# Ledger of designs, part 37: miniprotein binders against CRAL-TRIO domain-containing protein C365.01

Target 1, 355 residues: CRAL-TRIO domain-containing protein C365.01, of Schizosaccharomyces pombe (q9uuc2)
Amino acid sequence: MADIPADRKKIVQEGWSRLFSDIEQPSYIQKFPSQESLYVSFFEQCAFDDFDLTLLRFLKARKFVVTDSSDMLANAIVWRQQANLRSIMVRGENGLNQNFVKASMYFIWGQDKKGRAIVFLNLHNFIPPKNTKDMEELKALILYAMENARLFLDSEQNAAKGVLGLVDLTYFSRKNIDLDFARVFAETFQNYYPEILGQALIVGSGFRMALFEGVWSIGKYFLDPEVRSKVTFCKPAQVSGYVDSKYIPLSMHGQFDETKLYERAPPETAGIGKPENYEELDKEYVDAAKEFIRLTREWIYAAGKPQEAEIEEKRKAFKYECKKLWRKGVALRPPNIYQRLGLIDANGHVDWSKA
Short names: E, the ipSAE of ESMFold2; O, the ipSAE of OpenDDE; V2, 0.75 times the mean of E and O plus 0.25 times the DockQ between their complexes.

## First folded at step 18 (miniprotein)

Design a1 (from g2 with E68L; at its last look DockQ between E and O 0.97; V2 from the best seeds 0.00; counts 0 for: total charge 0)
Fold by OpenDDE base, look of step 18:
Structure a1 (fold): chain B 355 residues (1-355), chain A 82 residues (1-82)
Amino acid sequence: as target 1 above (355 residues)
Amino acid sequence: SEELKEEIDKLREEVEKLKEEAKKRGLTPETIKELIRKLFELLWKLYRILKDTGDPELLKEIIRLMRLIGKLLEELFKLRES
């Protein structure tokens, strides 16, 4: 597991201290069906890849202001339950609108030159929602996609921070523009999945780039300044500076045929998890969450004391076991497209040779 | 089409007026805030027209105006942070 940078240890301790105080408030607990559901949501939010790395993402997203960071994380924990994210993940891809799935608006494939997973955003395949039902189906698809993207953020496998977003404007048109949806997407991404984006490339030229820039004049303000600073506009010929030709789309004069991705994927099988398996796992999550809180409080109290080194090692070992426990939950779900393609194995190892 | 062209012409005139106001020296925070508000209102009007416009020439003009307003907004936000 990646160690907390020595210069960030104190801020991480302050962040946990504040968060634990906030989530123990009756007014916060009342937002959940039960106190157990709170701990499950906390565990699912924080345990993968690493509790401290998760908190560090929220800290960075709020410029290391402890109060803002803890509030943001607390809100994300509540949101995970309220959005019924567990149900979306348990239903798998087959539970989503298949027309939207087949449109391939969002998928991960390959690595950039910095070792970051590439997230393809095909705006030309985006169908603006016509009604509330379509909007809810699109939201569910985005949540499913974003939650699966977390699997590529394993710090033991990927030393590179974040993903590369690749937005292809080659076929982008006026029909693909919906600022209401763009706002929802931006808010969901920045509030609940902080610091996942390493860099975004907006790739296009001519009228299509100009069209996007016109809409960007509004849409850029849906993004916080930190996320906005990661957005770069470039021409198709400049993509080779960031990505190998193997992973550059055909539309950008590369070698990657993105249309074949779903054609190659075996069909989704049913998840192996039964209701009783999730109930048992949730008990383990609650116990692990409580133990993490206990160990973290002990760690904070041990600061500058002889027992500090011992509790740090114990806490480090426990966080690693929590990562494994988090993966048990993934193993109960229907296999995502990356698992079905053999890009991610049962242990959560990413095999980029399959890409 | 003619009505839409007239509307775009009016919006262009409003953008030019706001552009000249934004060039004035000694803008107060309140004035900057008001200019930002008005520019966003214009952007949203242009966006609505953009969604409904089938004319390629009008679309080009709308995009041009949106980009122009976008630049003005960036300048005003820099001024507000200074």
Scores: ipSAE 0.717, ipTM 0.912, lowest interface PAE 0.6, mean pLDDT 92
Fold by ESMFold2, look of step 18:
Structure a1 (fold): chain B 355 residues (1-355), chain A 82 residues (1-82)
Amino acid sequence: as target 1 above (355 residues)
Amino acid sequence: SEELKEEIDKLREEVEKLKEEAKKRGLTPETIKELIRKLFELLWKLYRILKDTGDPELLKEIIRLMRLIGKLLEELFKLRES
C-alpha cells in the first residue's frame, strides 16, 4: 500500500474535510436516487486502489487547489451514478456495440521499462461515430475500457506511475480523425480519470506524423496543460528506449502481435453476480464508505496528537480491505478480455508473468 | 476541387498576415486575444477542408498551414501568460 507523501498529508486532510462537508449537503444528496447510491458511487470512484491516492490524483489535476480538487471529485462521484457506469460493466463486453469491439481500437498488455502498463491506442482502427447513437455507444466502449484499466493501476504492482499510452501512426489516415469524439474522449478522461496517464508516445514519421501534428494543433487544447505535457512525439527507432521489443508492434519492427492474443482469448461468459449479489455488495460498499469517512475524520482530528499513529495504521489497513472489496465487485461481472487471457487473476490482480 | 484550392489560397494569405502581426513587438492583451481567436477560426476551417479533400497536394498544404498556426498559438499563449 502506497503512503501519502509527508508533504501532502495536510492537503489530503483538507481535501477530505471539504469533500465530506459537500456530500452531506441536502442539495448534493438530492442528485442521487438515494443516499446509499451516493456512498456506492463514492466507494466505486475511490476504492479501486487507495482512497487517498484517488484524492491525490484529483488534487494534482487541479494544481493542489483544495476547493477546485474537492469539487472535481464531488462531480466525478455524481457523474459515475448518472453515466450508468455500473450497468455498462454488468452488461460487459457483449453489451457493447460489437462493430466497435471487433475494431480493436485499444488493448492493454505488458509493462514499459518503468513498470507502467502499456495501453495500445490503435487510432488507425478508430471508426468515427456517424450519429448520436454511434457516439453514445462509442462512449460506453471508452468507459468500459477506462474502468478495466483501473485494475492495472494497483499501486503494489504499478507504484502510482500510471499507464504508457502507445499510439502507432504507421497506418493512420484522415479517415480515423474525428475531433468531436476526440473532445468527448479528452473530457471524459481528464475530468473523471485524472492522473491515470503516465506518458503517451505518439510514434511515427513523415506524412503520418505531419497529419497527426496538424490535427493535434486543435486537439491539444482539449487537454489540460498537465495532461498535454505527458505527450511525447518520437520516431519508431526511439521506442526501444521506452519499451522492450517484446511489446513493440510488428509495424515498428518489434515482436508484439496483439491479434494472436485476441485469437486465443476465450469468449466472454455471463457474470456470476445475480441482482441479490449486487444488493449485498452495495450494502458492503455503503458500510465501507461510512467507515472510511469516520476513520478519516478521526485521522484529521488526531493530526499532531499522540493517537495519530494508531489511527493511521487502522486507516491503512482499512483502505487495503476496501481495495479487496472493490475487486470482489469486479469478480461478479462478466470477465473482461484480460481476465479471460489469464493476465488478471481471480482476485483482480495482474499477473505480469503472463504478459 | 479547384474551388477548394482557391479557398486554401485565401486561407494561406490570411495565415501569413496573422503570422506577421503575431511577430510584432508590444502586442496588447486585447490584440493577443483577437489573434488567438482568428487563428483558431482558421484552424477549424482548415480542419473541415482536410476532411473533404481527396487531393494529396492540397492535403499537404492544409497540414503545413495547420502546423504553422499551431506554433503561432503556442507563442501567443506564452505571451498572454507573461
Scores: ipSAE 0.799, ipTM 0.940, lowest interface PAE 0.6, mean pLDDT 90
ESMFold2 (binder alone), look of step 18: mean pLDDT 84; pTM 0.833

Design a2 (from g2 with K38L E68L; at its last look DockQ between E and O 0.50; V2 from the best seeds 0.00; counts 0 for: pae E 5.3 > 1.5, other shape alone 3.458 > 2.5, SAP 72.372 > 70)
Fold by ESMFold2, look of step 18:
Structure a2 (fold): chain B 355 residues (1-355), chain A 82 residues (1-82)
Amino acid sequence: as target 1 above (355 residues)
Amino acid sequence: SEELKEEIDKLREEVEKLKEEAKKRGLTPETIKELIRLLFELLWKLYRILKDTGDPELLKEIIRLMRLIGKLLEELFKLRES
């Protein structure tokens, strides 16, 4: 489990102290169906890789202003419950609008030259929502995609920070433009999935790039400045500086064709998790969340005292057990396409040798 | 439809009038904010027509409006930081 950077330990302690105070307020607890559901959502939000690394992502997103960062994380915990993310993941890919799934708007495969997972964003396949129902179904698709993308961010398996977004404009046209959805996507991404993006490459030339730059002149104001700074515009010929040639798409005169991977993938099967399995999982999540809070308060109290090192070792070991417990929940779901292709095992561990 | 096109023409007139006033008096934060408000209203109305028609000339106009709003936002941020 990765250690907190030495220069960030104090602000992580302050961030947790503020968050724990906030989530214990009756006004906060009342936002949930039960206090148990609060702890489940807290665990699902924070345990996936490392609780402290999760908090660090929110701290970075708010320039290490503790109050803003803790508020942002507290809001994400509420939002996770309200968006019903568990239900989306339990229903799996077959539970999504199949027109949007079949459009192949995104795919994750391989690593860039910095070791970041490559997210192929096929913007020219984007289908704008025609109505409110379409918008809600498209939101479910992006939540499914973002929750699965978390599996590629495990710091023990991925030394690089974040993902490389490869945005393909080769066939981009006016039919792919929807500013309402662009706002929804930007808000979802930056408010609830901070610091997932390492870099975004907007790849195109000529009129296609000019068209996108026009959209970007407005769309960038949906994004925080820190997210905007991660966007790079480049031509297809420059992509080889970022990714190996085997990951350069056909549209950019490369050989990468995700349709071959879709053809190879076995069909989605039902998840193995039954209602009683999720009831038991929730009890384990609640107990683990409470224990994490207890250990972290001990850690905060011990700051600068002789017993700090022992408590840090206990916290490290417990966070590792929480990571395993979080991944037990992944194993109950219908397997995602990356699991069906063998890139991700049943417990959510990535094997890059399969890419 | 025709009602929407009339609203668009009225918005274009208001934008041009405010541009003329800005030439005489200079760009203030208040003038920039009002221009941005009018241009966003114009942009969204043109965007509604674009979604229905796919008119390529309308698309060019929308792109120009997006770039203009972006430049005005940059000017507004500069004035508030000084």
Scores: ipSAE 0.025, ipTM 0.490, lowest interface PAE 5.3, mean pLDDT 87
Fold by OpenDDE base, look of step 18:
Structure a2 (fold): chain B 355 residues (1-355), chain A 82 residues (1-82)
Amino acid sequence: as target 1 above (355 residues)
Amino acid sequence: SEELKEEIDKLREEVEKLKEEAKKRGLTPETIKELIRLLFELLWKLYRILKDTGDPELLKEIIRLMRLIGKLLEELFKLRES
């Protein structure tokens, strides 16, 4: 498990202290169906890949302002419940609008030259929602995709921080532009999945690039300055500097045929989890969440004391067990496309040789 | 198409007037804030026209204007942060 940088230990302790105080407030608890639901949401938000690494992502996204970071994390925990994210994940890909799934607007495949997972964003396949129903279906697809992307953020398997976003403008047109949806996408990404993006490449040329730049003149302000700073515009010929030709799309003169990804994927099977299995797992999540809070408070109290090393070791071991417990929840769900392709195994190990 | 062209020409004139006013009044925090607001309003108007236009030449012109206003906004935001 990745150790907290020594220079960040204090601010992580301050962040946890503030968060625990906030989530114990009656006004915050009332936002959930039950206090148990709060702890489940907290556990699902923070336990993968590591509690402290999760908090560090929120801290970094708010420039290490403890109050802003804790509020942002508290809001994300509430949002996870309110958005019914669990229900989306339990239904799996077959529960989504199949036309939007088949459009392949978003998928992960391969690694960049820095070892980051590549997130392909095919805006040319984006069809602006015509009604509220379509908007809700698109939101559900985005949430499903983003939650699956977390599986590629395992710090023990990948030392590279974040993903590479690859936006292909080769077939981008006016029909693909929706700033209202772009705002929703941006807000969802930056508020609930902070520091997942390592870098984004906007790849295009000529009129299509100019069209995107025109819309970007507005859309860039939907993004936090930190996220915006990770966006780079480049030509197709420059992509080889970031990505091996094996993973460069055919549209960019590479070797990767994106159209075959879903054709190769076995069909989604039903999840093995029954309601009783989720109920039992939720009890374990509640107990683990409470124990993490207890151990973290003990750790904060032990600062500068002889018992500090012992409690740090105990807490480290417990966080690792929480990571495994979090993966038990994933194993109950229908297998995502990456699992079906053998890119992610049952233990959550990513096998890039399958890509 | 002609009505949209006239509207774009009016928007250009408005942008130029705003530039001239910014030069005359000086770049106070209040004037910068107002200019940012006005430029965003123009961008959103241009975006609406962009969504509805079928004319390729008009589309090119809208994009050019949006990019120009975008650069002006970047400059104003830099000035506000300084």
Scores: ipSAE 0.681, ipTM 0.871, lowest interface PAE 0.6, mean pLDDT 90
ESMFold2 (binder alone), look of step 18: mean pLDDT 80; pTM 0.752

Design a3 (from g2 with K19L E75A; at its last look DockQ between E and O 0.09; V2 from the best seeds 0.00; counts 0 for: pae E 7.6 > 1.5, pTM E .796 < .8, other shape alone 3.477 > 2.5, SAP 71.035 > 70, placed apart)
Fold by OpenDDE base, look of step 18:
Structure a3 (fold): chain B 355 residues (1-355), chain A 82 residues (1-82)
Amino acid sequence: as target 1 above (355 residues)
Amino acid sequence: SEELKEEIDKLREEVEKLLEEAKKRGLTPETIKELIRKLFELLWKLYRILKDTGDPELLKEIIRLMREIGKLLEALFKLRES
């Protein structure tokens, strides 16, 4: 597991102290169906890939202001339950609107030259929602996609920070523009999945780039300054500086035929998890969450004491076991497209040779 | 098409007037805030027109105006942070 940078240890301890205080408040607990549901949501939010790395993402997103960071994380934990994110993940891809799935608006494939997973954002396949039902279906698809993207953020496998977003404007048109949806997307991404984005490339030229830039004059303000700073505009010919031709789309004069991705994927099988398996796993998540809190409080109390090294090792080992326990939850779900393509195995190992 | 052109011309005049007023009143924090608000209102009007227009020439003009206002907004935000 990646060690906390020595210069960040204190702020991580402060962040955990504040968060634990906040989530133990009666007013916060009342936002959940039960206190157990709170700990499950906390565990699912933080345990993958590492509790401290998760907190560090929130800290970075709020410029290391402890209060803002802890509030943001607390809100994300509540949101997981309120958005019924577990239900979305348990239903799998087959539970989503199949027209939106087939549109391939969002998928991950290959690595960039820095070793970051490439997230393809095909805005030209985006059909603006016409009604509330379509909006909810799109939200569910985004949540499913974003939650699956977390699997590529395993710090033991990928030392690269975040993903590369690749936005293709080659076929982008006025019909693909919806600022209301863009706001929802931006808010969902920045509030609940902080520091996942390493860099975004907006790739286009001519009128289509100008059209995007016109809308960007508004849309950029939906993004926080940190996320916005990661956005780069470039021409198709410049993409080769960031991505190997193997993973550059055909639309950008590369070799990657993105239309075949879903055609190659075996059909989604039913998840192996039964209700009783999730109930048992939730008990384990609650116990693990409580133990993590206990060990973290002990670790904070041990600061500068002889027992500090021992508790740090114990806590490190426990975080690793929590990562494995988190993966047990993934194994109960229907296999996502990346698992079906053999890009991610049952242990969560990413095999980029399959891409 | 002509009605939309007139509306765009009115929006241009409104932006120019706002810029002239800003030059005359000086760039106080309150003036900057007001300008930012008004420029966003104009951008949203332009966006609505952009969504509804089928005229390619009008679309190009709207995009040009949106980009221009966008640059002004960026400048104002930089001034507010300084």
Scores: ipSAE 0.689, ipTM 0.880, lowest interface PAE 0.6, mean pLDDT 90
Fold by ESMFold2, look of step 18:
Structure a3 (fold): chain B 355 residues (1-355), chain A 82 residues (1-82)
Amino acid sequence: as target 1 above (355 residues)
Amino acid sequence: SEELKEEIDKLREEVEKLLEEAKKRGLTPETIKELIRKLFELLWKLYRILKDTGDPELLKEIIRLMREIGKLLEALFKLRES
């Protein structure tokens, strides 16, 4: 695991100190069914890669203003519980609206030239929601996709940190446009999944690109400056500067066709996790969350003192165990399509040789 | 900030006048482009106030204006297809 940058250690300590104080307030705890569910949500939000890297993502998203950053993370922890995100992931792909799944609105495969996982976002496949029920089902699909994308963000494997979003504007028609959902998607992504994006390539030309640029010229100010800076507009011919020709989509005059991978994928099987397995997992998550808080408070108290280095080593080892524990939870779920294709192994690690 | 509020009030009046003229004579591509330009300018100025105040009613107005811009862009797209 990488150390916290020396110039960021103090603000990370302040961020955790503020967060722990806030999440222990009765007014915050009562937003959850129990204090235990608070700790489960905290663990699931933060432990997937590295607790401190998670906090750093929220700090960056709020320009390293501690109160704003801590509030943003506290809100994401509440949101994860309220969005019923655990249930979405436990039910798996078969629990989603199958018309949306089969539309192939997104897919993750291969690496860009900087080693980032490529997330293909195909506007021409987008099916707008017709009513509130459709909107909720489409949101569940997006959340399932974003949670699976977290497996591609493991800092031990993803040295480039983040994903490349390849947004295809080459084909769409007015049937694929829904600005209400676009707002919901952007809001969800920015507020609850900060800093997973390394770069977004918006690919198109002509009037389709001009239309998008017009809406973007104002809509971008609802995004943090860090997110705005990651958006790049380019024509199909320029995509080869960012990704190997192997991964350039058919729509951009390449040969990549994700439908071939869908055809190869074995069907989803049931997850191996039974209710008692998840009950045990939750107890482990609660205990790990409490221990992280205890160790981190020790670390904060030891700041600038000789014992700080020993506590830092203990925290580093413990965060690694938490990462493994989080992946134990992933292994209980129905396997996602990337696991079924062999791109992601049983421990939740990406095997790039398969892409 | 106070100068910004004055600019917003004048810009709202200009947009309303353009909308009333468009109602009488119909929408042309030139009128649509001018409306879009002024609506973007208005939306940007309102957003600066929103960031200072956090007013949820102002956020609702901004979302409504973004939808209006989207509709005008779609209208412009349809006219260019013709």
Scores: ipSAE 0.016, ipTM 0.251, lowest interface PAE 7.6, mean pLDDT 84
ESMFold2 (binder alone), look of step 18: mean pLDDT 75; pTM 0.668

Design a4 (from g2 with E7A K45M E61M; at its last look DockQ between E and O 0.35; V2 from the best seeds 0.00; counts 0 for: total charge 0, pae E 4.9 > 1.5, pTM E .448 < .8, other shape alone 4.501 > 2.5, SAP 70.572 > 70)
Fold by ESMFold2, look of step 18:
Structure a4 (fold): chain B 355 residues (1-355), chain A 82 residues (1-82)
Amino acid sequence: as target 1 above (355 residues)
Amino acid sequence: SEELKEAIDKLREEVEKLKEEAKKRGLTPETIKELIRKLFELLWMLYRILKDTGDPELLKMIIRLMREIGKLLEELFKLRES
């Protein structure tokens, strides 16, 4: 597990101290169906890799202003419950609108030259929502995709700590533009999944690129400056400087065709988790969340004292157990397409040699 | 061309309104996001008017206008920071 950078320890301690004070207020707890659901949401938001690294993502997103960062994380914990994210993941791919799934609007496969997972963003396959129901179903697809993308952000397996978004404009047109959805996507991405993007390559030429650049010149103001700075426009021929040749799409004169992988994937099977398994899991999540808070308050109290090193060792071991516990939840769900293709094992670990 | 003139005039008016509001310092990040949405709606209206012509030169004009509005938004954000 990656350690907190030495120059960031104090601000992480301050961030946790502020967050714990906020989330334990009755007014905050009342936003949840129960206090237990608060702790479940906290655990699910933070434990997928490392609690402290999760907080660091929110700190970076708010330029290390502690109050803004802690508020942002507290809001994400509430949002996770309100979005019914657990239910989306438990229903799996078969619970999503199959027209959106079959459109193949995104796919994750392989690594870029910096070791980042490649997210293929097929904007030309985007189906604009026709009404409120379509918008909600499209949101569910995005949340499902982003939650599965978290498996690729594991610091043990992804030292670069981010993804490369590869945006293919080959067939992009006006029919793929929906500004209401773009706003929803931007809000979801930057407010609840900070620091997931390492770089975005916008690949194209001709009038399709010019159209996208026109939209971008205005639409980029939906995004924080940090996210804007990660966008690079390039021609198809320049993609080989970022991505190994075997991951270059057909549209860019390569051989990578994600539709073959999607077609070849075994059908989704039912998850092995029954209601009683999720009830037990939630109890374990609640207990772990409470213990993390207790250990972290001890750590904050021990700052600069002889006991600090011992408490840091206890926290390190406990965070690792929490990471394993979070993956126990993944193992109960219907297997995602990457698990069905053999890229991700049952414990949520990525084997890049199989890409 | 009457529809083009009307759309261009509406865009110019909205941009001037945005500049004047920024000078008064009444704009919040939420208000600016709302104004960006409104500017996109006006650009969408212009696009619909011009799309039926099928003229590639008119499409290039729309893209040029989008970029000009983007530059004006950049100036507006600088004024808010000052």
Scores: ipSAE 0.067, ipTM 0.564, lowest interface PAE 4.9, mean pLDDT 83
Fold by OpenDDE base, look of step 18:
Structure a4 (fold): chain B 355 residues (1-355), chain A 82 residues (1-82)
Amino acid sequence: as target 1 above (355 residues)
Amino acid sequence: SEELKEAIDKLREEVEKLKEEAKKRGLTPETIKELIRKLFELLWMLYRILKDTGDPELLKMIIRLMREIGKLLEELFKLRES
């Protein structure tokens, strides 16, 4: 497990202290169907890949202001329940609008030259929602995609921080522009999946780039300054500086045929998880969440005391077990496209040789 | 298309007037805030027109103007943060 940087230990402790205080408030608990559901949501939010690394993402996203970071994390925990994210993930890809799935607007494939997973954002395949139903179906697809993207953020496998977003403007048109959806996407990404993006490349030229830049004059303000700072505009010929040709799309004069990705994927099988399995797992999540809170409080109180080293090791070991426990939840779900393609195994190991 | 060209030209003139007013009144925080608001309003109007227009020439003009206003907004935001 990645160790917390020594210079960040104190602020992580402050962040946890504030969060625990906030989530124990009656007014916060009342936002959930039960206190158990709160702990489940907390565990699902934080336990993968590492509790402290999760908190650090929120801290970074709020410039290490503890109050803002804690509030942001608390809101994300509530949002998981309110958005029925569990239900979306349990239904799998087959539960989504298949026209939107087949449009391949968003998928992960390969690594960039820094070892970051590449997230392809094909705006030209974007179908603007025509009604509220379409909007909800698109939101569900985004949530499914973003939650699956977390599997590529395992700090033990990916030393590189975050993903590379690759936005292809080669076929981008006016028909692909929807600022209302872009706002929803931006808000969802920023508020609930902080510090996942390492860098975004907006790749295009000529009129299509100009068109995007025109819309970007508005859309960039949907992004916080930190996310915005990670956006780079480049030409197709410059992509080779970031990505190997085998993962550069054909549209950008690379070798990667994106159209074959879904065609070669085996069909999604039903998840193995039954309601009773989720109920049992949720009990384990609640117990683990409570124990993490207890160990973290003990760790905070042990600061500068002889027992500090012992509790740090115990807490580190426990966080690792929580990571495994979190993966048990993934194993109950229908296999995502990356699992079906053999890119991610049952243990959450990413085999980039399959890409 | 001519009416829309005229509308775009009027919007350009309005942007230039706002630039001149900003130069004359001095860039107070209140003035900057007002300018930012007005420029966003213009951008959203242009975006609506962009969504509905089928004329390629008009589309190019809109894009150009949106980029110009976008640059001005960036400058104003920098000034507000200074």
Scores: ipSAE 0.663, ipTM 0.866, lowest interface PAE 0.6, mean pLDDT 90
ESMFold2 (binder alone), look of step 18: mean pLDDT 76; pTM 0.696

